# VHH binders against Thiamine-monophosphate kinase (thiL), part 34

Target 1, 333 residues: Thiamine-monophosphate kinase (thiL), of Prochlorococcus marinus (q7vei9)
Amino acid sequence: MLKEENTQEILHDLGEQEILNRLRKYMDYGQIDDDTALIKSYKKELIINTDMLVEDVHFSEITTNPNHIGWKAVATNLSDLACSGLEEVIGITVGLSAPSSTPWSWVDGVYTGIKAALNKFGGKLLGGDCSNGKQKTLCITALGTKGPLNLHRSNARPGDYLITSGPHGLSRLGLSLLLSDPITKSINVPNLLKEHAIKAHQEPQPPIKALQTLLKCKPYAMPWNAAATDSSDGLLEAIESLCRSSNCTAVVDHKNLPKHADWPSGKQWNDWCLEGGEDFELVVSLPPNWAKAWLKAMPCTKAIGRMKEGPAKAMWSNGETIQKAMDTKFEHF
Key: E = the ipSAE of ESMFold2; O = the ipSAE of OpenDDE; V2 = 0.75 times the mean of E and O plus 0.25 times the DockQ between their complexes.

## First folded at step 14 (VHH; framework vhh_7qbe_3)

Design aa8 (from v5 with L102R; at its last look DockQ between E and O 0.10; V2 from the best seeds 0.00; counts 0 for: pae E 14.3 > 2, placed apart)
Fold by OpenDDE, look of step 15:
Structure aa8 (fold): chain B 333 residues (1-333), chain A 120 residues (1-120)
Amino acid sequence: as target 1 above (333 residues)
Amino acid sequence: QLQLVESGGGLVQAGGSLRLSCTASGFTYDMGWFRQGPGKEREFVASISVSGGSTYYADSVKGRFTISRDNAKNTLYLQMNSLKSEDTAVYYCAAVYQWSTRRPSEYDYWGKGTRVTVSS
């Protein structure tokens, strides 16, 4: 009787998306469909998000000093709040785990970065906890008030413009540069782009300004509903996420990819633009009038495509399916 | 309006050290030091990000100067070691409201400057 080795399913094999899908059963219907949880309080609606940063997954000693870790932790969480229509940042809680051998200077640096980010973007450190652990990890919960915008991924509609708030791929390029990746060594990257890329990776900016401008550009007669997410997991993932939630097809124009002005030409670099991740730009589906207003008001925005009726997928304007480049995808698991 | 006040300038012998300070009237974002020598244009010296995690230096001062900041004190520092005659200049503190690079035009706020004279 060959004992069928019950190969226990592991997280790596499932991937993040499947894990999230399976976790739906433990939540109310629709709860996981947004980037944040909405809490209805007496006077204000609150939005809340929890995000984790894990050593060697989300940061490393080679690429990210403690100050950067703290900064990124705040920035990433605030990005999620922004995608959900953030009005005001209330603050964050921090769960910190680290080996007991970790020097105080590391902790101090992390919290210095946290404080700096909060000072810039708003909110305060509300509290947290510390514990010994085998690996350095930060678990941050961010709280904010919800504004009038109803941003849900499911709000995408056929005919909408697909717009990004800024360039993509910079963080990935920055990472590559920090790692002295042969790929980036093989090309001549302008110094300014290098610096921008590295800075984008180490000190990402949540798209709060973009959100504010989006709000201001809403036509008076239009509903407050729109679709938005951030590009933390890559532009393509963001687009696909919108598609999945809204059951729409995204048609992306290859010529209109949101590239930095000095972005290198080539497939590899296009892939980084699409799938590099950690850009933390807004990816929005907007009605035409709203889209046009936003594009005019904020020059760094770019219309990259449109939503149409069809299956939940992203495709090129030429009708081809957008293929994911296997080697560039950031995987949480 | 944000005010920046530099201090710590003075006369120093070649090979000597000096520490400059810049106190801001409030919280600042990215900050930097610039200098202007006699008959020269204002040039970038060093910059530091709001988090303090990123620092940038001009090639001419790399390895000799160290930029740092204390956000709790709203103070920017420039430790200058191994000073040379060519380091003689008025040193200006600058702060940026937005993303900064090495260009003076990117900075929104400037101090009045502090004079550093390196004597041979």
Scores: ipSAE 0.697, ipTM 0.871, lowest interface PAE 0.7, mean pLDDT 91
Fold by ESMFold2, look of step 14:
Structure aa8 (fold): chain B 333 residues (1-333), chain A 120 residues (1-120)
Amino acid sequence: as target 1 above (333 residues)
Amino acid sequence: QLQLVESGGGLVQAGGSLRLSCTASGFTYDMGWFRQGPGKEREFVASISVSGGSTYYADSVKGRFTISRDNAKNTLYLQMNSLKSEDTAVYYCAAVYQWSTRRPSEYDYWGKGTRVTVSS
């Protein structure tokens, strides 16, 4: 009887030295051989962020493959930097933990996705570490320079436009489609919307271009201040955060919800637009002249409401408080 | 301005193979292949995301065609096997800033095309 040949290379069989040797192609010459990466002196403020992606918490093989995981890990970190007024991505480090039975192709796919995202948005792979562990985990630290714009949730003022950098709810719909969720089976979702939703979930775009355009559109005389937050935990959470931090009321018009062009009508679809997560957009409060310039320069942006003097809450234009409809609270413990 | 140049087209007998290439002046885009047969509208063939993680195929070519990309060489490929007469078309390389789809109107940049003729 002949033993079936196993051609899949796993981390155990390669060993640490061969793994490091293969990872050299994703890094600048010589970097993988050093315990530290040299960063040149900057006269600018630096910003830093660390996120973890954990198998069966932030990703699964049902919804993503290694290339998606690597891309998403970079995109989520860069979205956080963008919301802090990122000017230039310096680079990232990658901590990876995986079972020793993990195929090399999985690791190679993750780093392929990482490199693709860095090539698109800036920065380089500065270094990292690999370790044996029972559950696949990525820990990404991202470093960038801070630009002149002071983005802070407390900077919203009455009279501002409330603007999103892009549509919301797409990632949540994408997840539902990938899981074959019964709730999406009962509705005929248009094909273009399906394609966009799945890609929004698997390969999210951090709002780097939107931020760059926002900076370019600033009227010269206005201060380098604006209110913004990330919508990764949902649009409603982002709006409420702006209200609480600025002691302002956000007045949102139902008809101006930032929906995909083919987004269906109905309460459930509005709820996903407001409360679905992982869309990684900017939610920004801007004075009217800046807002109008940005809306014109970036077709994906949408004015969804106005900031008004009043209690720290989000309201519909009819005066009703916007109520949380979904159980979207996520807590690790 | 992104420049896309296709190559590798030609005459091939049914059942044969061709490999199309598309070189780009920049390669941080989702990419696709489309084709236009005689008297027909431009139709989707295959697409691949910038990360390489998402590939899609038209039903008519699934199992016979393989899309791939080499980001280091700024090159997109279409390996076409088991060619049929209905595969005769001008093949176009296309790029979009984010999220390739099956819809040609979603793509921002197009090559001039390369002719594939499948003879009996």
Scores: ipSAE 0.594, ipTM 0.852, lowest interface PAE 2.0, mean pLDDT 88
ESMFold2 (binder alone), look of step 14: mean pLDDT 83; pTM 0.853
OpenDDE, look of step 14: ipSAE 0.685; ipTM 0.866
ESMFold2, look of step 15: ipSAE 0.000; ipTM 0.211
ESMFold2 (binder alone), look of step 15: mean pLDDT 83; pTM 0.854

## First folded at step 15 (VHH; framework vhh_7qbe_3)

Design bb1 (from aa8 with S47T; at its last look DockQ between E and O 0.10; V2 from the best seeds 0.00; counts 0 for: pae E 14.7 > 2, placed apart)
Fold by OpenDDE, look of step 15:
Structure bb1 (fold): chain B 333 residues (1-333), chain A 120 residues (1-120)
Amino acid sequence: as target 1 above (333 residues)
Amino acid sequence: QLQLVESGGGLVQAGGSLRLSCTASGFTYDMGWFRQGPGKEREFVATISVSGGSTYYADSVKGRFTISRDNAKNTLYLQMNSLKSEDTAVYYCAAVYQWSTRRPSEYDYWGKGTRVTVSS
């Protein structure tokens, strides 16, 4: 009797989305459908997010200095808060694990970066914990107050404009450049684009300004409800996330991809724009009047498509399915 | 409005060293040093990110100059070693809210400058 080796399902095979789906059973209904958790307090509503940065997954010595690690950790978490209608950053807690052999200078650098980001975007270091570990990891919990905007992925509606707050793919390009990837060596990347890309990767900016402008552009008689997420996992993933939550079809115009002005032409580069990840731009679904106002007020925004009735999927305006490029997608597992 | 005040300029002999400082009323910006020599255009010297994690230098000063910052003191520094006559210029501190660049036109705030004269 050949003992069927019960091949235990591993996380790598599941992927992040499936893992999250399975974790739903441990939470209240709908709890995982937003980028942050809402806590109702006596006077204010709080939004809370937890995000992890892991060495060789989210950062490496080759690409990211300790200061950058700290910065990115804050930026990533604040991006999630922004997507949930952040009014004010309260602060963060930091769980740090690192090998005992880690020099103090690394830790000091990380926290320097954290402090710098908090100083710029708001909030304070509230506390945390440190532990020995086999790998350098940061677990950050960010707290903020919720503003008047009700940003939920499920709020997307047919007829909405799909809009991004900025260009996409820069972080992925930056990573490639930092790694001296043959792909980026094969083309002439303008110096300005190189610098922007590297900066985007090492020192990303949470879309707080974008959120603020979004708020200001809301028509007076319009509800405070809109759909938003960030593009931390890529533009396509963000769009699909909106679709899944709202049960709408996103129709994306290939001609209107949010590319940097000097973005290289070609499929490979389009793929990076769509799936590169870590851009931390807002991806929003807005009613037409609100969308138009925002587009006018903030030039870096771009309408990339529309939401319509249909299955929860993203598609091109020509009716074709948007194909994922596996080799370009950022994977957490 | 961000205020930037440079200090530390002066007369120094070729081969000497000088340390410039720039005090800012706020320190949440990427910072940079630029210089303008006699009859020359303002040129990029060095930049440092708000986190301090990224630094860039002009080729002409690379290996000789070091840009640093102390966020707690709201102070930007430029350590200048092995000074040359061609380093003679008014040195300006600059700040930018977004990412620092090598382009002066992209910076949002400027100091009044401090004069550095390198004698042969």
Scores: ipSAE 0.763, ipTM 0.900, lowest interface PAE 0.6, mean pLDDT 92
Fold by ESMFold2, look of step 15:
Structure bb1 (fold): chain B 333 residues (1-333), chain A 120 residues (1-120)
Amino acid sequence: as target 1 above (333 residues)
Amino acid sequence: QLQLVESGGGLVQAGGSLRLSCTASGFTYDMGWFRQGPGKEREFVATISVSGGSTYYADSVKGRFTISRDNAKNTLYLQMNSLKSEDTAVYYCAAVYQWSTRRPSEYDYWGKGTRVTVSS
């Protein structure tokens, strides 16, 4: 007796050729039939980045749907390019590894999310590859042109303002809410904060607008140099990275932590603001006149401290070193 | 790119009511209404979260205006009651990916506006 499964189509049943045929709609005509993508010559320098999104490390079915995964894959790569002075996105390639039992709807959803993010931020899906594997994994390479701003972690100088492009901790709160973490259940989190936190976790936005505004606010006499990194690994890690690369001390004022307007009080909530991660905001060190112009032009920005001569570390304004309070970043090896 | 199209503007007598609509191609955004009176800067009117669970109003419109959304129709509404001459303005629909605020500079997408004129 033969039984019909009421399960969605899976990759095993489709096979590689049918999968590639279904992916045609996400690329320019004919691109999926080519082993390479042709990139026309550019007058400008190119920048490139590669990131991996791994099931149960960066996403899970509890916290995200396939469209969110595809969106996140693009956004995380573009955040890295933005921190290097991205001008225009050229495109991405996608390496996909998934079990053969994976539903086609999952793959289709991921590519739908990828296309949605590219449509918003620019660039094309240039190509990629797929393979059988035990764990769902996306390996994304993003390519773009470099603009005029020399944006690098090593460019911070004593006297600079330390500024972030937006509030921090939202993605970490969103994750905790989606997992029904007990620590969030004993606190009355306002509905607006819940919605913002979940969206920040599921649909992160790379800091392209912040970068564009930063460029527009550059005072004429200033050189085309500034220090930046993103906060994907957390605000404190971003600040410490600037300090290490620039051989400066960052002095942070507790009162100026970049919190959402409804952010709760308390040590736990301050720790999430500093160390939560996956916020994808721009963290910038700027000369005072440029800093003041940017803060005025983009009110979501916040000056959180100053860079000073001293050892490469982050300190509170009272002179105490900022101590890591949360678990360290996942170490892959 | 997201398209926002306002409709429902027009001429109404003071004390009257009017309902503005804004249609969007997708509805995973916090949304808001802003307005710009003659010779004035654009000002906040109301915002609503993506789920519709959180709404906020400018003090000048509280109790008179109601923001709502129908996610099945991808449509944002502004019900305006007890209209006053001061409410005369071009009304703009706006959307933002991350979070709604009272500040126009924080919004990513804008409609072209619909004119509301309140006659005395």
Scores: ipSAE 0.000, ipTM 0.271, lowest interface PAE 14.7, mean pLDDT 85
ESMFold2 (binder alone), look of step 15: mean pLDDT 83; pTM 0.855

Design bb2 (from aa8 with R103S; at its last look DockQ between E and O 0.10; V2 from the best seeds 0.00; counts 0 for: pae E 12.0 > 2, placed apart)
Fold by ESMFold2, look of step 15:
Structure bb2 (fold): chain B 333 residues (1-333), chain A 120 residues (1-120)
Amino acid sequence: as target 1 above (333 residues)
Amino acid sequence: QLQLVESGGGLVQAGGSLRLSCTASGFTYDMGWFRQGPGKEREFVASISVSGGSTYYADSVKGRFTISRDNAKNTLYLQMNSLKSEDTAVYYCAAVYQWSTRSPSEYDYWGKGTRVTVSS
């Protein structure tokens, strides 16, 4: 036969008009036909963030499907907004570039994942563009309202508790499991931990609930300031970033590392907890009264150490500087 | 939002058996059973992962209760054998998107409960 039966539709054969027509279902009625989106006037400060996800840099087909890619793109942006004191997600725009040979099912999957994340976390798809390009790339701009809390890496003070909003290392373990890494095969990883790790990698949760609880439990008399960053680049990097920006020492208790309940013992596992990355948790420095309230209000939080006066670095409780163990440093250039 | 509906509660004599069901609407999650006895806090009974491959039990029910799920029907089960008067409680079905734990505060969705009374 001259034509392939059951052929997969590709972007080249559909053309721009048909692609846009199919994307209508992910937007409010009529939005795809407008060059701009009208944003309801807000009397609060607005915050905006843009992130890119690039094939073979931030995702691969081995570890993620298109739905996961769309979800991650939203979650990454919302994590950045959360670390800036997000109150309400307004929406996002999506720039998508992909080769003309890309199947429509891939694009449809990405937008399905985007919509699923927006349905979970708030906001709507405000608009965007699809273009032909050499590699699959997503660029998401997210817009939200800023709440009253001034979150900034420079706000840590000696005497603060250092707290994480959740367990760390899960996304890195999930990646290793999905790649069938020999290291994960040499240890019998508990099944619940495997499931949680893979989900953390493929469907990360931005720390919006953690932020909301943090706001709710602020002691009345304390100023609306706290130090925070997310752990997207790893827990140790987050801690070091707080130290550099605040000119403080972080003293970390290795007994209190924020491990999953079934997290194995050993050097490799501690290294992944500290340096694994893509965990999208808040790492927060708080005065003691606020810290106590947050730890009580949100049981998944964990006090991992204290901020002290001293040089800008992270140290173990025994006085030794925490050394980077993993050789990989992610840099674009 | 996910809806959870328990069924199968009732009156049963000590040593007897009872099977609870929880039907879910919407997405599949890690799920669990909790219970609240007279004058007690809501306490963990059992949990099961999305795939059904990982299960956890409170020490007080190990060997007597079995949690299971049928993902094709979005239904969670709790088979309760060798029932004791201490098992008398309202049993709640719960679900969480991530990080299932023994703490009720970490579960996002709850059913209204089904009453189990164990008499001698």
Scores: ipSAE 0.000, ipTM 0.336, lowest interface PAE 12.0, mean pLDDT 85
Fold by OpenDDE, look of step 15:
Parts: C-alpha cells; structure tokens; sequence
Structure bb2 (fold): chain B 333 residues (1-333), chain A 120 residues (1-120)
C-alpha cells in the first residue's frame, strides 16, 4: 500500500496573499480588508496594527544597523496607522526574539532607534516581551487614535485622482547601493540621490505630515471618506490594492510617475519606481476638488493618474496593462 | 524655534584633541557640524541621524573626527583627534527636521559657533 505521501502544502507555495485569504475564515467579515483594525472605545476610536520584522527577510546586518532596525519598526507601523486616518500616536508594544548570543549593544541600539522614532512622530513604548529565539525578530503593535478621516481602500470612486505623497523607488535604490549591486554601479548616480536613497531605506519617514496636510485640504462640503494605502509593498501594489478593494480601474500616466528629480532614465529604473517597495508614501484616491487642493498645498505630491469605472486593474493611459517586472517582487514567503 | 549652543572650542596644538558639544532645546533632528575657516566658505564636517544610526564625514576629517549624540542629554558631540592647522575654523552646530545632507542650505537651525584654533 504505497502511503500516498500527502504532500503537505507549504507557505512558500501558497504565497502571502493566499495565506491571508485562508486566514479570513478566522475573522469577522471584512476585518482583514483594511490596513489596520478599528477598535471602538467609549470615548475614542482606536486604530491598531501589527507588523513583523525578521532578520534576513526585512533587515540584515549589511544594510541595517540596530538603530535603523528600531526606527524602521516604528516607521512602518506608523505608516499603516497613517493610511487609516491617524490622529495621534498612542504607542507601541515590542515583542523581541533573539539568540542568546546576541550582544546587548544590539538590543540597546534597536530600542534607541525605537525611542528616537517615537520621540519624533509621537507615542510611547508601552511594553512588550523578550524571548530567546533562533532568529532576530521584532513584532511591533502600534496603537493610535483615529481622526475624522475615513480612509478605506474601498472608498475609491470613478473620477477620482490618483495621487502619491512623494517620490518612489528611493528605498530600493538605497538597498541596491548598500549591497553594492552591480546594476547601480553601472550608472552614474548623483551623490545627493545616493544619500537620499540610502536614507530612505535605512531611516524611512512615515507619511504623517502628508496625512495632516490631506486632512487640512479637505473641502468643507465634502464627506470625510477617501481611499488611501501606503506604498510599503510598492507603488503598483498599492494601486492594485485600491483597485481590488474598490472595483475600479486605475489609469496611470507613464509620464507622471513619482520619480525623484535626479532619477535615472530607463525601463529598469521605472520598474524600481513602480515596484521597489518600502517607500511608505501615501497612495490616495481623491475627488477632484480635494485632490487639487492637496496638490497645491503640498508640492511633493504628484497626480499619477485617475480612477475609472471598470475591472479591478491598473493600466497605462495608452490602454496597455501594467506588467510586473519579475525581479522586483518582494516575497514574504 | 530650535536653539543650538556650541561649546568646547579653544586653542590646541597640532596633533592634539578637542571635544565640541552642542546643546539643543529639542533633539528630534538630524544634526551636523560645519566649519568656516579664515577666508573660506562654510563647509560640511559631519552629520548624524536622529536615531544615531547613520553618520557621515567629510573626507578631510574622516578617521580623525567622530560625531555622536546623547539624546537623553540633548547634546551633540564632535570628538576631534589629530588636529591640524587646516582644522582651524569656527565650528557650527546645525539641525534639520528631515534627512541631513552635506549642504548648509538644507539645514533649518544653526548655532552661533565656537572657535577652534590649531597652533603649529
């Protein structure tokens, strides 16, 4: 009787999206569709997010020192809160696992980075836990209060402007530079761009200021509803996420990609702009009047396209489908 | 408005050491040191990120100078070793809300400076 080796499905074969889809059955309907969880309290609405940083997946000794790890841990979580209409950061909890052989200086550095980020953006270290583990891992839970903005991916509507809060691709470029990737050596990158890129990767800034300006620019007669996400997984993924949730088509202008002023020209570099990830900018869908107001108020914002009625997909203004570049996919599993 | 106050400047012999300090009224900024020698333009010396995770140095001071910060004390430091006559300048503390650069024009706040004189 040949024991049918029940080839157990492994996470690598499923991918992150499928894993998340399967996890939906353990939650209330719609609970996983937002970047954060909303908790209704007696006096305030709270938003909460959990994000994990794992060694050799999200950071490495080559590219990220302990201070940077701590900083990034806070910044990434606050970005999610920002996308959900954050008003005030309450704080974070930290679950830390690390090998027993890990020097104290590493831990101290991580928490120094955490503290620095919290001091800058708001909130407190509320608590956490430490444990021995085989790999360095941080599990961060961030808590904030929700402001008046109702930001949900599903709020995108036909006719909306698609807008980013800043340039994209810098983090990816920074990573490449830090790794001494031959691809970045093959071109002459201006020193200023190099520095910006490296800084973007090592010490990203959550889009809190962008959110605040967005709020200020809302026309009085308009509802508080808008669509937003961040570009942590890349600009294209962010756009597609909005499309999937809203059942709209995004039409993106190739000429209006949110590139740094000194961004290299060419398809490869456009791909990094679109798919590089870890830029932590807001990607928003806004009604025209609100969009125009925000664009005027915040010069670093860029209208990259519009939403229209149609299938949930992103496409170029010339009618072509935006194709994902094979080499740029950050795979969590 | 952020206030920056430098201290620690003075006369030192060539080959000697000096430690500069800058006290800030707030400490959520990237910070840097600049210097201006006699008849020269203000030039970048060193910078440090708010987290302390990133440091940058001018080529002329690399290996000799160390920038550091104590966030608990709201103090920026510049340890200067192996000082040379060319290091003679007024040293300025500067702060920027965003990322630090090597360009003085990008910094938002400046101290009044402290004079360092290196004698041969």
Amino acid sequence: as target 1 above (333 residues)
Amino acid sequence: QLQLVESGGGLVQAGGSLRLSCTASGFTYDMGWFRQGPGKEREFVASISVSGGSTYYADSVKGRFTISRDNAKNTLYLQMNSLKSEDTAVYYCAAVYQWSTRSPSEYDYWGKGTRVTVSS
Scores: ipSAE 0.725, ipTM 0.881, lowest interface PAE 0.7, mean pLDDT 92
ESMFold2 (binder alone), look of step 15: mean pLDDT 82; pTM 0.838

Design bb3 (from aa8 with R103L; at its last look DockQ between E and O 0.81; V2 from the best seeds 0.00; counts 0 for: pae E 3.5 > 2)
Fold by ESMFold2, look of step 15:
Structure bb3 (fold): chain B 333 residues (1-333), chain A 120 residues (1-120)
Amino acid sequence: as target 1 above (333 residues)
Amino acid sequence: QLQLVESGGGLVQAGGSLRLSCTASGFTYDMGWFRQGPGKEREFVASISVSGGSTYYADSVKGRFTISRDNAKNTLYLQMNSLKSEDTAVYYCAAVYQWSTRLPSEYDYWGKGTRVTVSS
C-alpha cells in the first residue's frame, strides 16, 4: 500500500487572514480583530520594555525549539521589568516576521511557549502582528505596573551584603551541552547538572519570585530602596556595574560563588559561573537585616560577598582584582 | 498549594493501550509521571516542561509512551501503548516549580496515584 505523503502547513498556504484567525486561541475573545488593546486605567506607574529576538543572533534550531523561543522572549522581557521593580505584568504585544515557507507548527509552538510563560508569570497577550520577512524575528513589548521598591544600581552602601537570587553558569553550560562543545565531552558532567543546565538555557526563569520575596522581607523601618541589577550579561559584569554606579568595592569570596550543588571544580567552571551570562538572576546589595531575612526566606539566594568602602571594582578576599577571562560582550553593529 | 489528581488507571491486556490523566489546581509547573511497581522503588517515566517544549522519557518506555499537556484544561496526559507486564505499577503525577528532572526527590508535589495492571 502507498504511504501517505507528509505535508506540513506553511504560512504561504494559509495566508495572513488564516494565520491571524488561528492565533485567536492565544488571546482574549475578539482581541485579535481590534487594532488596539484597551487597558483598564491604573493609578500606578507603568513600566515598559521591548526586546527583539532574531534567528541566528539570539536563537537557533540547534539549541531551541519554537516553544523555547516563545518562552524565552517573554522571560527576557519580564526579567528587565523585574529589575525595574515590577509589581504585576499587564501584558505583551508580539510582532512576528518569518519567511512564507515557515511551517505553521513553528508559529503555533512559539505562541504556545509565549502563553505558557504568561500563564506562569502573569499578563495577557494584548495583540500583535505577523508579516512576511526573510529572517525569523520576534519583537515583544511588555507592559507592567511598577511596585513600591526603588531598584537602582547606585543604592549600594559599604557594609551591605552582596547576594544572588540563584546559581550562575547554568545557561552557559546548557548552551555548551546543546552544541556538544569539546569541554563538555571531555568531562563527565553529572546528569542532574546536565538536566538543570539545559533547561536553564532553553526555558529561563525571570526573577519574579525572587523580587516578590525581597519585597516581603523588607524591614518595616527601612526605605523602599535597594541596589540591584540582573546577571543577563554575566555575574561579574553585574557586580562591577553595582560597584561603578555606587562607588563601592565588592569583596567576593571565591568559596561563596553561587554554584549549582554539582558544579565542577576548575578555572573554566569558575569562569562560566562568573561570566557565562543569560542566567537572569537578581544581583542585589542589601543592608544586613534585610539580607538575612531574604536569605532565610528564599533558600536559592546566596550571600557571595560584602560591599566595602573603596575604588569601584570587584576584588577577591585576598585583595586581588577579579580579572575577566571570557569575551562575553556582544555588539550588534 | 497545588493539588494533583490522577485518573485513567485500570486493568488492560498486554499489548493494549491506556491513557492516564492528571488534573491540577494550577498548571504553571513542570510535570512528570513516575511509577512504583510491587517491591520496587519509585522510578521516572516521563516529564514535560511548562511550555511543552522539553519532553523526556525513561529508556524503558521510549517509543511506547507519550507525555503531553493541555494548559487550557490544566491537564497532563500519559498515552501508554504496547503495554507489557512490567508496566504494572501505581502511576504518580508530580510537579516542580522549575526545571523538572528524572529524580523524584526534586519534585515538590505529588498525586495519590492511579493503579495500572497489565494482564498476562
Scores: ipSAE 0.507, ipTM 0.818, lowest interface PAE 2.6, mean pLDDT 88
Fold by OpenDDE, look of step 15:
Structure bb3 (fold): chain B 333 residues (1-333), chain A 120 residues (1-120)
Amino acid sequence: as target 1 above (333 residues)
Amino acid sequence: QLQLVESGGGLVQAGGSLRLSCTASGFTYDMGWFRQGPGKEREFVASISVSGGSTYYADSVKGRFTISRDNAKNTLYLQMNSLKSEDTAVYYCAAVYQWSTRLPSEYDYWGKGTRVTVSS
């Protein structure tokens, strides 16, 4: 009787989304639907996020020095807090694992980057832990206070403007340049764009300023509810996420993609703009009056489309479905 | 308003070394050095990110100059080695809150400058 090798499902086969779906059973209903957890305290509402950075998954020595690793760790977490209506950063905890052979200079560099980011964006290093491990990993938990904005992906409504807080694709381009990818060698990228792209990848900026301006631009008579997420997993993923949560259709105008001024022309480069990831810009769905006010107040913002009634999907203004490019999606598993 | 104060300029012989310092009233900025020689436009020399993780150099100074920062002291440095007559200029410290690279227009704050003269 050939023992049916109980082929255990492995994480790679499931993918991140399915893993998260399965983990829902261990939490209260709706708890995992937001980018952050809301904690109701006696005096203030707190928002909390945990994010992991793993060597050769999220960073590499080839592309990211220790200072950058620390900076990115803070920036990525604060981006999530920003998407949830952050008012003030309280601080972070750091779980660090690294091989015992790791030089102190690496650790020192990481924490230097962390401190620099905290000094700039707010908050303190609250504590953490360190351990020996086979791989360099950082587990960051960020805490902040929630402001008056109620930002939930499900708040998107038909008639809303779809707006991004800044350009997209720069981080992906930066990565390509750092890796000396032949694809970026095949074109003449202006030096200024190269530097911007590399910097965007190595030292991303959480969209805190964007959030602050968004708040300031809210019309007085309007509710505090809006839909927002960040583009950490790409612009298209962000848009689709809003659609899934709100059960709305996003109509995106191809001509209004949020491209850098010197962005290369062509389908491949459009794909990077849409799917490159790690741009950490706000992607928001706003009522028209609020949208117009924000667009006027913050020039780096761009209206890229509209939300309408319909199935949860993103589509082009010409009626075509936005197709994902096969090779551009970052997979965690 | 951020205040920047440069120091360390002076007369040095060709092939010599000099270290410039810039003290800032705040230190959550990307910072850079620019210079303006006689009859020339202000040009980029070097920049460093707020974390210190990223540095950029003009081609003309690459390998000879090193930009660094001490966040605890709110001080920016420029170590200049193998100085040439062409390096003669007023050197300016600059800062920007948002990330920047090498364009003067990207920087929001400027020092008064310190003069560096390299003699043959």
Scores: ipSAE 0.769, ipTM 0.898, lowest interface PAE 0.6, mean pLDDT 92
ESMFold2 (binder alone), look of step 15: mean pLDDT 83; pTM 0.860
ESMFold2, look of step 16: ipSAE 0.369; ipTM 0.753
ESMFold2 (binder alone), look of step 16: mean pLDDT 84; pTM 0.858
OpenDDE, look of step 16: ipSAE 0.761; ipTM 0.892

